# VHH binders against Profilin-1 (pfn-1), part 107

Target 1, 132 residues: Profilin-1 (pfn-1), of Caenorhabditis elegans (q9xw16)
Amino acid sequence: MSGWNAYIDTMTAAAPSIKRCAIVGAADGSVWARTEADNVFKASEEELKTFVALFNDVTQVPAKGADIEGVHYVVPRTEESLIFGKKENTGFFAVKTKSAVLIAVYEGPNEVAAQVRKAVESMQTYLNNAGY
Short names: E, the ipSAE of ESMFold2; O, the ipSAE of OpenDDE; V2, 0.75 times the mean of E and O plus 0.25 times the DockQ between their complexes.

## First folded at step 16 (VHH)

Design ug21 (from ug5 with K107E E109A; framework vhh_7pa5_2)
Fold by ESMFold2-Fast, scan of step 16:
Structure ug21 (fold): chain B 132 residues (1-132), chain A 123 residues (1-123)
Amino acid sequence: as target 1 above (132 residues)
Amino acid sequence: QVQLVESGGGMVQPGGSLRLSCAASGFTFSSYAMSWVRRAPGKGPEWVSYISGSGKSTHYADSVKGRFTISRDNAKNTLYLQMNSLKPEDTALYYCAVGGPQPPPLEGAYQYWGQGTQVTVSS
């Protein structure tokens, strides 16, 4: 059984507006843990490899946007290890640690975006402090 | 229910070889990265090797580079570790795990491991 799913459970408990979530390798985009069944995170390994490569130079991302689960998101701005975007009623926050990228897709108004961001950034801090 | 069952361990002399297997069930094996992790008596876990879901990306700990090869057969839901030129310091219980290196435990979280397979290298 996957020990990384405990991290998915922690993030979704902290921010119930998260609809789908994944933890993927920073180097290759391969899935380590994700939501499953009715909440399955549907990105292919090739799409995720392209996505995690965006962290090599986040300053280029607002000009072209980002694709997650076959959906193209507008990325209004980025921070050093943070990419976030919106597409209609859907949004995402993605943060990079030393070894991993955490991706949370949520649905709903901007009101809950700060809660989702806080959940992924808290987990980013925890994993970085642990050397991941 | 996710299950991982390791096998293939044994006793070998220094310079010998072993091939470990990990039989996976209860999840879409091909969608997930996999790792091998080992634990020597009285020591914490040491990550050994990693393979992406597609098998196109592999990584190794410096201690095993050039001697160990990780591979997978997604049609058989099986992960492998070919171990060559074994050394006494490779003696450990070997586990397979889903994803990257074993994550640090969250407060109140439980890590799920199989029984492991014992590798002993001695003359």
Scores: ipSAE 0.643, ipTM 0.836, lowest interface PAE 1.0, mean pLDDT 87

Design ug22 (from ug5 with K107E E109R; framework vhh_7pa5_2)
Fold by ESMFold2-Fast, scan of step 16:
Structure ug22 (fold): chain B 132 residues (1-132), chain A 123 residues (1-123)
Amino acid sequence: as target 1 above (132 residues)
Amino acid sequence: QVQLVESGGGMVQPGGSLRLSCAASGFTFSSYAMSWVRRAPGKGPEWVSYISGSGKSTHYADSVKGRFTISRDNAKNTLYLQMNSLKPEDTALYYCAVGGPQPPPLEGRYQYWGQGTQVTVSS
């Protein structure tokens, strides 16, 4: 049995094209759960602290892009609690809940991206409804 | 395989102190936030305290704020909880956990739990 990793498992089962993902604290960027081993989500706590701070003003993000796992992504636009980006055929979706940020890195075309977004947003809704 | 082993519990009088330890193995300890949670008989878990992977960020439940201190030694893969000014209401099994506060349960799935360590505060 696993705690927060059960939510990682739920998202990856819903969107198998997720290569790596994590659930991190919204206040500090510290990892609560992440994919491991050959699929380890390897962002540092310092990088994640910078990343979660982007949610303080998402309107600034398209001008600067975002860094995840040492990779710089172009962020074409943002929504209030959603940041997403692309680099070649890889991309990410990140959503903020009350206490956490969920980050999913995927690989593939637009059809795949839509599935990943749906999985991440479904989990965001579940956690918000549960008070997280 | 993730393993958490709690120790340091015991019986104390009100106003006493105890230091709990949690020995962690099977994962990169310094990369994960850690929490202490407690469970009184017949009740669900109550989150007590949180520490980030680096140790730079800590948070406490209102019921223990000012009395308990969470800390960690990443070189030894060990989490600590220093408990001062103990009250009868602190009587519970204490568990360490990986990550933030107790997550909402998915059917049949809870955080990584060790055996817990019993703290009894009575006069």
Scores: ipSAE 0.664, ipTM 0.839, lowest interface PAE 1.0, mean pLDDT 88

Design ug23 (from ug4 with D110M; framework vhh_7pa5_2; at its last look DockQ between E and O 0.77; V2 from the best seeds 0.83)
Fold by ESMFold2, look of step 18:
Structure ug23 (fold): chain B 132 residues (1-132), chain A 123 residues (1-123)
Amino acid sequence: as target 1 above (132 residues)
Amino acid sequence: QVQLVESGGGMVQPGGSLRLSCAASGFTFSSYAMSWVRRAPGKGPEWVSYISGSGKSTHYADSVKGRFTISRDNAKNTLYLQMNSLKPEDTALYYCAVGGPQPPPLKGEMQYWGQGTQVTVSS
């Protein structure tokens, strides 16, 4: 049993607008943990491999957008280790650590986006400080 | 309830081989990466290898690269580690875990290890 599930639980508790969440390997998009049951994070390993590769050059992402769970998002904003995607009343934040990418998909107006970003970035910081 | 049961350990001479198994239940095995981790006497846990859910992507610690092969059988919910050219330094308790390299515990969290399977390499 993976300790990565505790990170999923911590992010979803910190930002209740997060509806689906995953932690995947930065090198290959392999799923290390995800939300399950009624809120299954539904992305194929192939789609996730393509998604994590976006962090190789985040400056190209706003021009083409990003796909996660078969949904196409407009990407209005990237930073070196962060991608923010939007579609209608939903969005995602993804952050990269040394070893992993943390992905949180949320629903709600733009007002909740800051809380979602803070939730994923706090886990990013904790992992980076530990060499992950 | 997630269960992971390691087996296949034993005593072997340097240069020998062993094959470890990990029987998994209680979750959708094929959806998750799986790892092998080892704990040598007097040492903390060392990540050894992980394999993606599909089995298409594999990763190894430098200390075992070229000698160990991770694999999985998703129809049988079983993870394997083929260990060749074993050295005394490979002596450890070996555990399987869900996901890639295991993260540090979060504040207030306790992580538990199962019993593992003992590998002993000596003359």
Scores: ipSAE 0.785, ipTM 0.893, lowest interface PAE 0.8, mean pLDDT 91
Fold by OpenDDE, look of step 18:
Structure ug23 (fold): chain B 132 residues (1-132), chain A 123 residues (1-123)
Amino acid sequence: as target 1 above (132 residues)
Amino acid sequence: QVQLVESGGGMVQPGGSLRLSCAASGFTFSSYAMSWVRRAPGKGPEWVSYISGSGKSTHYADSVKGRFTISRDNAKNTLYLQMNSLKPEDTALYYCAVGGPQPPPLKGEMQYWGQGTQVTVSS
């Protein structure tokens, strides 16, 4: 579909616990690529616009949490370009690059989170180095 | 089957105008941002503009800002690029692509589903 689909495929392959994944515009939350078929990433543009705006001030995010696909997640902490949340046996990792936000929603025990984070952060690093 | 078919290109003099179209099919068009990308001979792809799925947000490369206007008709699954005040530097094959600015290819060359439409600006 686009060049970004390769990045979706790479992230999902790197962490099997990822159920849904999306790459969106950091400026507006527009969807650039997402998992499809049985694992469609379903967040709306409006929701994503709100979500990506969280990166403008990540320090406030733990206090209010984050919403993705209509699901509210507790955000234990944040980093400058990283927001992650948890809800029961699910969670998400979102990383911001120069132009994009990469979002991975995963399901599984807490132990799988490390692999998901690694997958997303690896892609973040790659894109940052490429100027994206 | 995803398809992107560009049209509307041609040859114009500097200062002229063209309107490009991209007919999209094989995916939920309105769910995705769409971009225009161009490739001049001997150069790599250059992102030109993108528009959000809803059409509410538009973005432009500095090189075309103020001269180009991106728009879309989701009912027709069509992306548009109005190009005014064209310059010789705008000469390129123009492609439409899903998403925003296109990332570097992970393997090989960047893939575009269409053949592109040629825009030539020359005196």
Scores: ipSAE 0.904, ipTM 0.942, lowest interface PAE 0.4, mean pLDDT 94
Fold by ESMFold2-Fast, scan of step 16:
Structure ug23 (fold): chain B 132 residues (1-132), chain A 123 residues (1-123)
Amino acid sequence: as target 1 above (132 residues)
Amino acid sequence: QVQLVESGGGMVQPGGSLRLSCAASGFTFSSYAMSWVRRAPGKGPEWVSYISGSGKSTHYADSVKGRFTISRDNAKNTLYLQMNSLKPEDTALYYCAVGGPQPPPLKGEMQYWGQGTQVTVSS
């Protein structure tokens, strides 16, 4: 088994409102770990390659939005190494580390979104401190 | 249930070659990046090589660059490592892994390794 699956499990345990999530390579968008079965994260490697390239210049993203799992999200703003988006009651948080991008798709109001953001940013900090 | 079974190891003299295989099952192999990782006697795990799910992106540790080639056959759910110009310092148990470089362990987590395949380079 993938050791990266433990990171998926940790994030979903910390933020139960996460419906699907993945850890992908920052350079290529290739999946390292993701939720599966009924919660399968369905983005293709081609879509993810386009998505991770958005981190090359996050300031351009609010004008264009972002696509994940074939769904177009409005991105209201970005922060350094953070892209987040909304579509109705669904949203996502994506954070970049040195080697990876963590993506969490959730459902619910802004109150649960804060918990999801905290979960992915905590993992981002842990991985960056470990050199990833 | 994810299963990874390594094979192809053996004993060779310095300068020799070996081809390792990893048979994968229990997941959509073509959707995942794969890596080779090794553990030498008395040392921790060392990431060796990486290949994206599509096979279009590969990366190598400096210690093996130019000597090892990673490849995959997604129709057969199999990962390969062609090892040329083997050196005594390549002696290790070799494991395949799903994803990028071996992640740091989370507090309270236990890491389980598969059987691996032993490579011994000696005269």
Scores: ipSAE 0.708, ipTM 0.858, lowest interface PAE 0.9, mean pLDDT 89
ESMFold2, look of step 17: ipSAE 0.762; ipTM 0.885
ESMFold2 (binder alone), look of step 17: mean pLDDT 84; pTM 0.850
OpenDDE, look of step 17: ipSAE 0.528; ipTM 0.814
ESMFold2 (binder alone), look of step 18: mean pLDDT 81; pTM 0.815

Design ug24 (from ug23 with Q111S; framework vhh_7pa5_2)
Fold by ESMFold2-Fast, scan of step 16:
Structure ug24 (fold): chain B 132 residues (1-132), chain A 123 residues (1-123)
Amino acid sequence: as target 1 above (132 residues)
Amino acid sequence: QVQLVESGGGMVQPGGSLRLSCAASGFTFSSYAMSWVRRAPGKGPEWVSYISGSGKSTHYADSVKGRFTISRDNAKNTLYLQMNSLKPEDTALYYCAVGGPQPPPLKGEMSYWGQGTQVTVSS
């Protein structure tokens, strides 16, 4: 596993409700680290390239939604470096740093979503402060 | 278990060339970005080059742009670094790594690399 896998482990420990998680390159969507085995994050590199490009103009995302792992999510609103979406009982939070995009897929109610968002944003802050 | 085995280093004169290889096993190689990182005597690690899982995106440190070429053969689970116009400043142990540039250390964590492959450029 990569040294980036320790960051996956940190996020999933902070928010155990995260079902699948990945750290991908902001420029190309290529996977640097992800959950594996029964929790494998299955998005293709082509899908992730399209996904990370959404951060070039997040204001357009609510009109078209976002696709992760072949699932189309409704994106109700975005913030400058945050895209989140919902599809029935499943949701995701994705945040952009200087060089990476962190993606966490979860399942559960609003209380679970809040915990997942906090874990992802905490890691975003840590990586940005480290120059990543 | 993830394993990375570097090879192809050696001693060359300035202006020479070497091709490094990294044999990967224990993970779905084609799904992951890969990097080359080097450590010169008395210096910290320096990220050298990056390639996406598909091989369609590559990036290089300014110190090696135009001289080094990163590539991969996903069918053989092997990463390569073609090094041309080598300079004494390129002398280092070279390591391959999964993912993007070397991540910052987490509290209580330490970075571990394989044995690496030694490149020595001397005049």
Scores: ipSAE 0.697, ipTM 0.848, lowest interface PAE 0.9, mean pLDDT 88

Design ug25 (from ug23 with Q111E; framework vhh_7pa5_2)
Fold by ESMFold2-Fast, scan of step 16:
Structure ug25 (fold): chain B 132 residues (1-132), chain A 123 residues (1-123)
Amino acid sequence: as target 1 above (132 residues)
Amino acid sequence: QVQLVESGGGMVQPGGSLRLSCAASGFTFSSYAMSWVRRAPGKGPEWVSYISGSGKSTHYADSVKGRFTISRDNAKNTLYLQMNSLKPEDTALYYCAVGGPQPPPLKGEMEYWGQGTQVTVSS
């Protein structure tokens, strides 16, 4: 599992407040890589298919919120390729590339959210530049 | 420990068919998308096909679309590639991999993958 798993390892090393993360197919939400063991990213393929479809019209997401791992998050606003949400002390950032969606779930105060966002957006830029 | 073992390769004439298998172990097979990747003599790796964890979604490289069919048996932890209408250009070492299309390498490219299975199409 070393291919896409190396990208998971890179993101979690860059932002230690990331608790769970995954890289999934933009077209179908299929799991390409995810955190495992005690940090297993637990979203079902059906939930992820619904989630990646949110990128087809991000303007509707703040009204509905988003579900990840069975947790409903409030989404305050979106950008064209970015959805992020909050649920108490937990949050997530999800970014879309040409072929993939990167999802990072974190815990901590607002100060650590910026580090998580930067890690996810840096990976998004890298993958887009590589044609993914 | 994650292990992938490819089999089913061989020599076949143009227009022939071959079925490749990949036996997976050491991870929750049904939770992950799986791919076939090939490396032709003197070329870099080329992604061929991938299938979602459930098997409900499949994707193919344009070079094989309509000729190859990817499938999986999650009860047996096995991935398959049915190859029809084989061409000399399909001659390559074939590997299975976890996930979608092969990402840009962050470390040694095929370091942790199996030896692959050789497909040779010639008359």
Scores: ipSAE 0.584, ipTM 0.817, lowest interface PAE 1.4, mean pLDDT 87

Design ug26 (from ug23 with Q111G; framework vhh_7pa5_2; at its last look DockQ between E and O 0.77; V2 from the best seeds 0.81)
Fold by ESMFold2-Fast, scan of step 16:
Structure ug26 (fold): chain B 132 residues (1-132), chain A 123 residues (1-123)
Amino acid sequence: as target 1 above (132 residues)
Amino acid sequence: QVQLVESGGGMVQPGGSLRLSCAASGFTFSSYAMSWVRRAPGKGPEWVSYISGSGKSTHYADSVKGRFTISRDNAKNTLYLQMNSLKPEDTALYYCAVGGPQPPPLKGEMGYWGQGTQVTVSS
């Protein structure tokens, strides 16, 4: 279990405000690693399949928003391989690599959001460079 | 504690078949994708196949596509690999893992692989 979980651990260590996090397959939304126990990432495989499909055309996402763990987030804008959203004091950043989608749900103000974004984008770069 | 125990390997002639099993415990098996990975003599680890938690999506390395079938029984916490039309180049230690294709170690270390189950294809 330590393979993909090590990547979750690295991101949460870099941004402690990440409340829940997952690494899922870009092709199907299957869960490869996630936070567990009291901070379990609870999205269903069906919801994740829908979510990862958003990366096929991110330009349409701001009009519809995005659903994660049964919560509807407002998505103010997107970038080519980045979807992010807000719901009151919570938010998420999701980035796509060649093979995976990294999803981090956090709580806190804009300073916290910037740290979370940096953590997931750094991991995205690392995994892409490694062929994942 | 997460535990994965592989079985079902053996010796077979080219063109033969084997079915591998992986017994999983210590985590919510049905929530996670599962992979088969192999290590051939003198080579590094090679990802073979993975299956989604629900079992609805399967993925295969080009080297085994059309010959191997991955499946799972979530009620029994067991992962399977049906291997048909076996070739000498399929000779390897086979082990199961949680998630999709295995990432390289973050610190560039080789890591430690469990013993797995040995598959030997020879005449």
Scores: ipSAE 0.732, ipTM 0.869, lowest interface PAE 0.7, mean pLDDT 87
Fold by OpenDDE, look of step 17:
Structure ug26 (fold): chain B 132 residues (1-132), chain A 123 residues (1-123)
Amino acid sequence: as target 1 above (132 residues)
Amino acid sequence: QVQLVESGGGMVQPGGSLRLSCAASGFTFSSYAMSWVRRAPGKGPEWVSYISGSGKSTHYADSVKGRFTISRDNAKNTLYLQMNSLKPEDTALYYCAVGGPQPPPLKGEMGYWGQGTQVTVSS
Protein backbone atom coordinates (compact mmCIF):
# COMPACT_ATOMS: atom_id res chain seq x y z
CA MET B 1 0.00 0.00 0.00
CA SER B 2 3.08 2.19 0.01
CA GLY B 3 6.65 2.23 -1.13
CA TRP B 4 7.69 1.04 2.30
CA ASN B 5 5.67 -2.14 1.93
CA ALA B 6 8.14 -3.33 -0.65
CA TYR B 7 10.76 -3.32 2.07
CA ILE B 8 8.50 -5.27 4.39
CA ASP B 9 7.98 -7.82 1.66
CA THR B 10 11.68 -8.05 0.99
CA MET B 11 12.52 -8.79 4.62
CA THR B 12 9.74 -11.33 5.07
CA ALA B 13 10.75 -13.07 1.87
CA ALA B 14 14.36 -13.24 3.00
CA ALA B 15 13.43 -14.76 6.35
CA PRO B 16 10.31 -16.93 6.33
CA SER B 17 10.40 -17.20 10.11
CA ILE B 18 9.39 -13.56 10.37
CA LYS B 19 5.77 -13.52 11.47
CA ARG B 20 5.23 -9.81 11.76
CA CYS B 21 7.24 -6.86 10.59
CA ALA B 22 7.09 -3.09 10.77
CA ILE B 23 8.96 -0.03 9.63
CA VAL B 24 8.51 2.90 11.98
CA GLY B 25 9.88 6.38 12.38
CA ALA B 26 13.01 6.47 14.48
CA ALA B 27 12.01 9.81 15.94
CA ASP B 28 8.47 9.06 17.05
CA GLY B 29 7.61 5.41 16.51
CA SER B 30 5.02 6.26 13.90
CA VAL B 31 4.10 3.34 11.65
CA TRP B 32 5.25 3.71 8.08
CA ALA B 33 4.58 0.15 7.02
CA ARG B 34 3.65 -3.14 8.63
CA THR B 35 2.54 -6.63 7.88
CA GLU B 36 -1.24 -6.88 7.56
CA ALA B 37 -3.94 -9.49 7.01
CA ASP B 38 -3.30 -12.61 9.09
CA ASN B 39 -0.03 -11.27 10.47
CA VAL B 40 -0.85 -7.75 11.52
CA PHE B 41 1.87 -6.01 13.47
CA LYS B 42 -0.15 -4.67 16.38
CA ALA B 43 2.14 -2.47 18.41
CA SER B 44 0.52 0.84 19.28
CA GLU B 45 2.03 4.17 18.43
CA GLU B 46 2.61 4.86 22.10
CA GLU B 47 4.36 1.56 22.61
CA LEU B 48 6.49 2.14 19.55
CA LYS B 49 7.40 5.59 20.73
CA THR B 50 8.77 4.02 23.88
CA PHE B 51 10.48 1.29 21.93
CA VAL B 52 12.34 3.50 19.48
CA ALA B 53 13.51 5.62 22.40
CA LEU B 54 15.44 2.60 23.63
CA PHE B 55 17.96 3.31 20.92
CA ASN B 56 18.90 6.53 22.70
CA ASP B 57 20.73 4.41 25.26
CA VAL B 58 20.94 0.78 24.28
CA THR B 59 23.26 -0.08 27.17
CA GLN B 60 20.37 -0.05 29.60
CA VAL B 61 18.03 -2.18 27.55
CA PRO B 62 19.32 -5.62 28.63
CA ALA B 63 18.52 -4.81 32.23
CA LYS B 64 14.99 -3.71 31.36
CA GLY B 65 14.00 -5.83 28.41
CA ALA B 66 11.77 -4.58 25.65
CA ASP B 67 8.06 -4.66 24.93
CA ILE B 68 6.54 -5.17 21.52
CA GLU B 69 2.87 -5.78 20.87
CA GLY B 70 2.27 -6.11 24.58
CA VAL B 71 4.83 -8.89 24.87
CA HIS B 72 7.86 -8.56 27.10
CA TYR B 73 11.12 -9.86 25.67
CA VAL B 74 14.39 -10.55 27.37
CA VAL B 75 17.20 -8.66 25.70
CA PRO B 76 20.46 -10.56 26.07
CA ARG B 77 22.58 -7.78 24.64
CA THR B 78 22.44 -4.78 22.39
CA GLU B 79 24.50 -3.03 19.78
CA GLU B 80 24.49 0.62 18.89
CA SER B 81 21.80 0.22 16.26
CA LEU B 82 20.53 -3.25 17.06
CA ILE B 83 18.16 -4.48 19.73
CA PHE B 84 17.05 -8.08 19.79
CA GLY B 85 14.95 -9.99 22.23
CA LYS B 86 13.75 -13.47 23.00
CA LYS B 87 10.75 -15.08 24.57
CA GLU B 88 10.41 -18.84 24.45
CA ASN B 89 10.25 -19.80 20.78
CA THR B 90 9.78 -16.23 19.64
CA GLY B 91 11.95 -13.17 19.34
CA PHE B 92 12.51 -9.94 17.56
CA PHE B 93 15.22 -8.02 15.80
CA ALA B 94 15.08 -4.27 15.61
CA VAL B 95 17.59 -2.19 13.72
CA LYS B 96 17.85 1.54 13.47
CA THR B 97 18.61 3.39 10.27
CA LYS B 98 19.12 7.10 9.80
CA SER B 99 15.40 7.76 9.87
CA ALA B 100 13.64 4.49 10.65
CA VAL B 101 13.51 1.48 12.89
CA LEU B 102 12.91 -1.89 11.29
CA ILE B 103 11.26 -4.44 13.53
CA ALA B 104 10.91 -8.12 12.74
CA VAL B 105 9.13 -10.50 15.07
CA TYR B 106 9.91 -14.14 14.41
CA GLU B 107 8.87 -17.55 15.62
CA GLY B 108 11.04 -20.63 15.68
CA PRO B 109 14.09 -22.23 17.20
CA ASN B 110 17.28 -20.30 17.79
CA GLU B 111 18.60 -21.50 14.47
CA VAL B 112 16.23 -19.23 12.54
CA ALA B 113 17.42 -16.12 14.34
CA ALA B 114 20.51 -15.77 12.20
CA GLN B 115 18.47 -15.55 9.02
CA VAL B 116 16.14 -12.98 10.53
CA ARG B 117 19.05 -10.87 11.69
CA LYS B 118 20.64 -11.03 8.29
CA ALA B 119 17.43 -9.92 6.63
CA VAL B 120 16.93 -6.85 8.78
CA GLU B 121 20.60 -5.88 8.82
CA SER B 122 20.79 -6.17 5.07
CA MET B 123 17.86 -3.84 4.78
CA GLN B 124 19.42 -1.55 7.36
CA THR B 125 22.55 -1.28 5.28
CA TYR B 126 20.61 -0.67 2.10
CA LEU B 127 18.52 2.08 3.61
CA ASN B 128 21.46 3.74 5.31
CA ASN B 129 23.35 3.83 2.06
CA ALA B 130 20.32 5.37 0.43
CA GLY B 131 20.18 8.06 3.10
CA TYR B 132 17.20 6.70 5.01
CA GLN A 1 -7.41 -0.92 -2.82
CA VAL A 2 -5.43 1.99 -1.49
CA GLN A 3 -6.53 5.26 -3.00
CA LEU A 4 -5.10 8.71 -2.40
CA VAL A 5 -6.64 11.78 -3.98
CA GLU A 6 -4.93 15.13 -3.60
CA SER A 7 -6.65 18.48 -4.06
CA GLY A 8 -6.39 22.14 -3.21
CA GLY A 9 -3.58 23.18 -5.47
CA GLY A 10 -3.55 26.31 -7.57
CA MET A 11 -1.64 29.36 -8.61
CA VAL A 12 -0.68 31.97 -6.05
CA GLN A 13 1.70 34.88 -5.79
CA PRO A 14 4.79 34.74 -3.63
CA GLY A 15 3.82 35.15 -0.01
CA GLY A 16 0.44 33.60 -0.65
CA SER A 17 -1.18 30.60 0.99
CA LEU A 18 -2.79 27.33 -0.06
CA ARG A 19 -4.30 24.43 1.79
CA LEU A 20 -3.95 20.99 0.27
CA SER A 21 -6.11 18.00 1.09
CA CYS A 22 -5.64 14.30 0.58
CA ALA A 23 -8.56 11.92 0.74
CA ALA A 24 -7.45 8.44 1.69
CA SER A 25 -9.25 5.12 1.40
CA GLY A 26 -8.57 1.41 1.22
CA PHE A 27 -6.60 1.09 4.45
CA THR A 28 -6.80 1.87 8.16
CA PHE A 29 -5.90 5.52 7.86
CA SER A 30 -5.26 6.26 11.51
CA SER A 31 -2.82 3.37 11.84
CA TYR A 32 -0.25 4.92 9.54
CA ALA A 33 1.84 8.00 9.32
CA MET A 34 1.18 10.11 6.25
CA SER A 35 3.50 12.25 4.18
CA TRP A 36 3.44 15.00 1.68
CA VAL A 37 5.99 14.84 -1.09
CA ARG A 38 6.49 17.10 -4.04
CA ARG A 39 8.11 16.99 -7.44
CA ALA A 40 9.28 20.13 -9.10
CA PRO A 41 9.87 20.27 -12.84
CA GLY A 42 13.09 18.59 -13.75
CA LYS A 43 13.78 17.49 -10.18
CA GLY A 44 13.34 14.30 -8.24
CA PRO A 45 10.77 13.82 -5.51
CA GLU A 46 11.30 15.79 -2.33
CA TRP A 47 9.84 14.80 0.99
CA VAL A 48 8.01 17.73 2.56
CA SER A 49 6.38 16.63 5.78
CA TYR A 50 4.91 13.70 7.64
CA ILE A 51 2.53 13.23 10.55
CA SER A 52 2.10 10.23 12.81
CA GLY A 53 -1.04 8.13 12.77
CA SER A 54 -2.44 9.81 15.85
CA GLY A 55 -1.40 13.23 14.66
CA LYS A 56 0.67 13.81 17.79
CA SER A 57 3.98 14.01 15.99
CA THR A 58 4.85 16.13 12.99
CA HIS A 59 8.04 16.51 11.00
CA TYR A 60 9.12 18.87 8.28
CA ALA A 61 11.84 19.27 5.74
CA ASP A 62 14.09 22.20 6.48
CA SER A 63 12.93 23.91 3.32
CA VAL A 64 9.37 24.26 4.62
CA LYS A 65 9.79 24.52 8.39
CA GLY A 66 7.91 27.44 9.84
CA ARG A 67 5.83 27.89 6.70
CA PHE A 68 3.98 24.61 6.24
CA THR A 69 1.76 22.79 8.70
CA ILE A 70 0.69 19.21 8.28
CA SER A 71 -2.45 17.91 9.97
CA ARG A 72 -4.99 15.16 9.66
CA ASP A 73 -8.58 14.31 10.41
CA ASN A 74 -8.79 10.62 11.06
CA ALA A 75 -12.56 10.68 11.24
CA LYS A 76 -12.61 11.94 7.67
CA ASN A 77 -9.61 9.96 6.45
CA THR A 78 -8.11 13.20 5.27
CA LEU A 79 -4.60 14.63 5.32
CA TYR A 80 -3.95 18.35 5.08
CA LEU A 81 -1.08 20.66 4.29
CA GLN A 82 -1.38 24.31 5.13
CA MET A 83 1.16 26.20 3.08
CA ASN A 84 1.91 29.78 4.07
CA SER A 85 4.50 32.24 2.87
CA LEU A 86 4.79 30.39 -0.39
CA LYS A 87 7.87 30.86 -2.54
CA PRO A 88 8.49 30.24 -6.21
CA GLU A 89 10.69 27.30 -5.27
CA ASP A 90 7.61 25.65 -3.72
CA THR A 91 6.21 25.22 -7.21
CA ALA A 92 5.66 21.52 -7.72
CA LEU A 93 3.21 18.71 -8.04
CA TYR A 94 2.27 17.70 -4.51
CA TYR A 95 1.46 14.13 -3.53
CA CYS A 96 0.35 12.44 -0.37
CA ALA A 97 1.84 9.10 0.58
CA VAL A 98 1.59 6.53 3.32
CA GLY A 99 4.44 6.52 5.81
CA GLY A 100 7.26 8.91 6.51
CA PRO A 101 9.88 10.08 4.09
CA GLN A 102 9.43 7.99 1.01
CA PRO A 103 11.97 5.28 0.30
CA PRO A 104 13.78 4.69 -2.93
CA PRO A 105 11.91 2.41 -5.26
CA LEU A 106 12.75 -1.26 -5.37
CA LYS A 107 12.87 -3.13 -8.61
CA GLY A 108 9.41 -4.23 -9.63
CA GLU A 109 7.78 -2.28 -6.85
CA MET A 110 5.89 0.98 -6.98
CA GLY A 111 4.77 3.43 -4.39
CA TYR A 112 1.16 4.38 -4.05
CA TRP A 113 0.69 8.04 -4.70
CA GLY A 114 -2.30 9.89 -6.02
CA GLN A 115 -2.50 11.96 -9.14
CA GLY A 116 -1.07 14.91 -7.30
CA THR A 117 -2.19 18.50 -7.08
CA GLN A 118 -0.31 21.28 -8.83
CA VAL A 119 0.99 24.20 -6.81
CA THR A 120 2.37 27.13 -8.76
CA VAL A 121 3.91 30.12 -7.05
CA SER A 122 4.60 32.93 -9.47
CA SER A 123 4.42 36.70 -9.70
Scores: ipSAE 0.900, ipTM 0.940, lowest interface PAE 0.4, mean pLDDT 95
Fold by ESMFold2, look of step 17:
Structure ug26 (fold): chain B 132 residues (1-132), chain A 123 residues (1-123)
Amino acid sequence: as target 1 above (132 residues)
Amino acid sequence: QVQLVESGGGMVQPGGSLRLSCAASGFTFSSYAMSWVRRAPGKGPEWVSYISGSGKSTHYADSVKGRFTISRDNAKNTLYLQMNSLKPEDTALYYCAVGGPQPPPLKGEMGYWGQGTQVTVSS
């Protein structure tokens, strides 16, 4: 059974420009849920461990960028619990909750990014309020 | 379809040991973290342990650290929980689940848990 899959489905429904997403453990980057089939989220466990560790000091992330799914993104800005990455016509938003990191990779122009951010932040809020 | 089947429960005396198994199918087992969760009579679910997809990272609730060991065999699509030094408070129905500590259900659904396997520890 996969209680986390409903969270994946909710985010992708709220922001159709999301092409792939995952929910991973904040402590170790382990995959708790992800998009599958033709839109498999394909980051390795090692890459995800490195990725979630970026939240240990978000102030350093804009200088070095971020890698996910083997793609290097420029990180124009971060917040305490949010990292935004951009590459050409694609990007990602990642948000940290108490125990997890939610990652959404999207395609589309900058106007689409706000929709994706809102989708991941609404789930972040829901999980934090529930102690996750 | 995802299917998880727990086994290996039973009745033991305090201080005894049991090994639980969870046979998984319908998904790429090695790509996902897996959890053990337990439910004592009249209580809500309590997360026990989880292990990363590769098996390299393990996590335990404080109440079981040092006594329980989570492991997995990705070639057999099987998750394990070795339970040693069992105590009466470990008495519960034990379930496996995909992912880390399971979130509250969306849409008001209860029981994202299967049938589980019963562990009873009594003198």
Scores: ipSAE 0.748, ipTM 0.882, lowest interface PAE 1.0, mean pLDDT 90
ESMFold2 (binder alone), look of step 17: mean pLDDT 80; pTM 0.806

Design ug27 (from ug23 with K107E Q111K; framework vhh_7pa5_2)
Fold by ESMFold2-Fast, scan of step 16:
Structure ug27 (fold): chain B 132 residues (1-132), chain A 123 residues (1-123)
Amino acid sequence: as target 1 above (132 residues)
Amino acid sequence: QVQLVESGGGMVQPGGSLRLSCAASGFTFSSYAMSWVRRAPGKGPEWVSYISGSGKSTHYADSVKGRFTISRDNAKNTLYLQMNSLKPEDTALYYCAVGGPQPPPLEGEMKYWGQGTQVTVSS
């Protein structure tokens, strides 16, 4: 176990419908923590570098969509420091803090999306309040 | 599962140099960013530097910029910290850790790091 993986565990415990997730550097998309084994988060460092750069101007994202783990997601709209998307039965929520981006991928119906969003936003609030 | 073993510390005079090593095992080293963190006597942990999994990006605390260089050898699962122009204020136990700057509670996360390597800078 690594230090940042404790935060992955906290999010997945709060929302068990999270299938895969990661905590990455906001500046470079470097992987700080991720789910592994049967739930390995598979995005490359180059894909993540492109992804975190989307937070530089979230208003452009609905026109482009977003790629995570080689999957292209439709992003219907964005909010400040929040990008989310859907592709069929798969969805994601990504939130930016001062130093990190939290990404949670879930599978299932829209009914579980609210729980996943709450888990990710709660962690965002915690890290922001701690100066991260 | 994750094992981190620090080495290379010692005693040096101000202005001296040391190279620290961290041997990593139990995870896919090249996939993760790695950090150096230090704890001075009577103080909490201070993040020093981190390097991306590929080694293409590096980041430093203001207190060490221009003096310390972080690097890694992914083929050998080893992280390095080259410390130049050492100051008495650099005296601390140095730890390597997986990921970027450590989240709070900083002290609680120490249980997931190795035993550290002691750096003492004194005349």
Scores: ipSAE 0.696, ipTM 0.856, lowest interface PAE 0.9, mean pLDDT 87

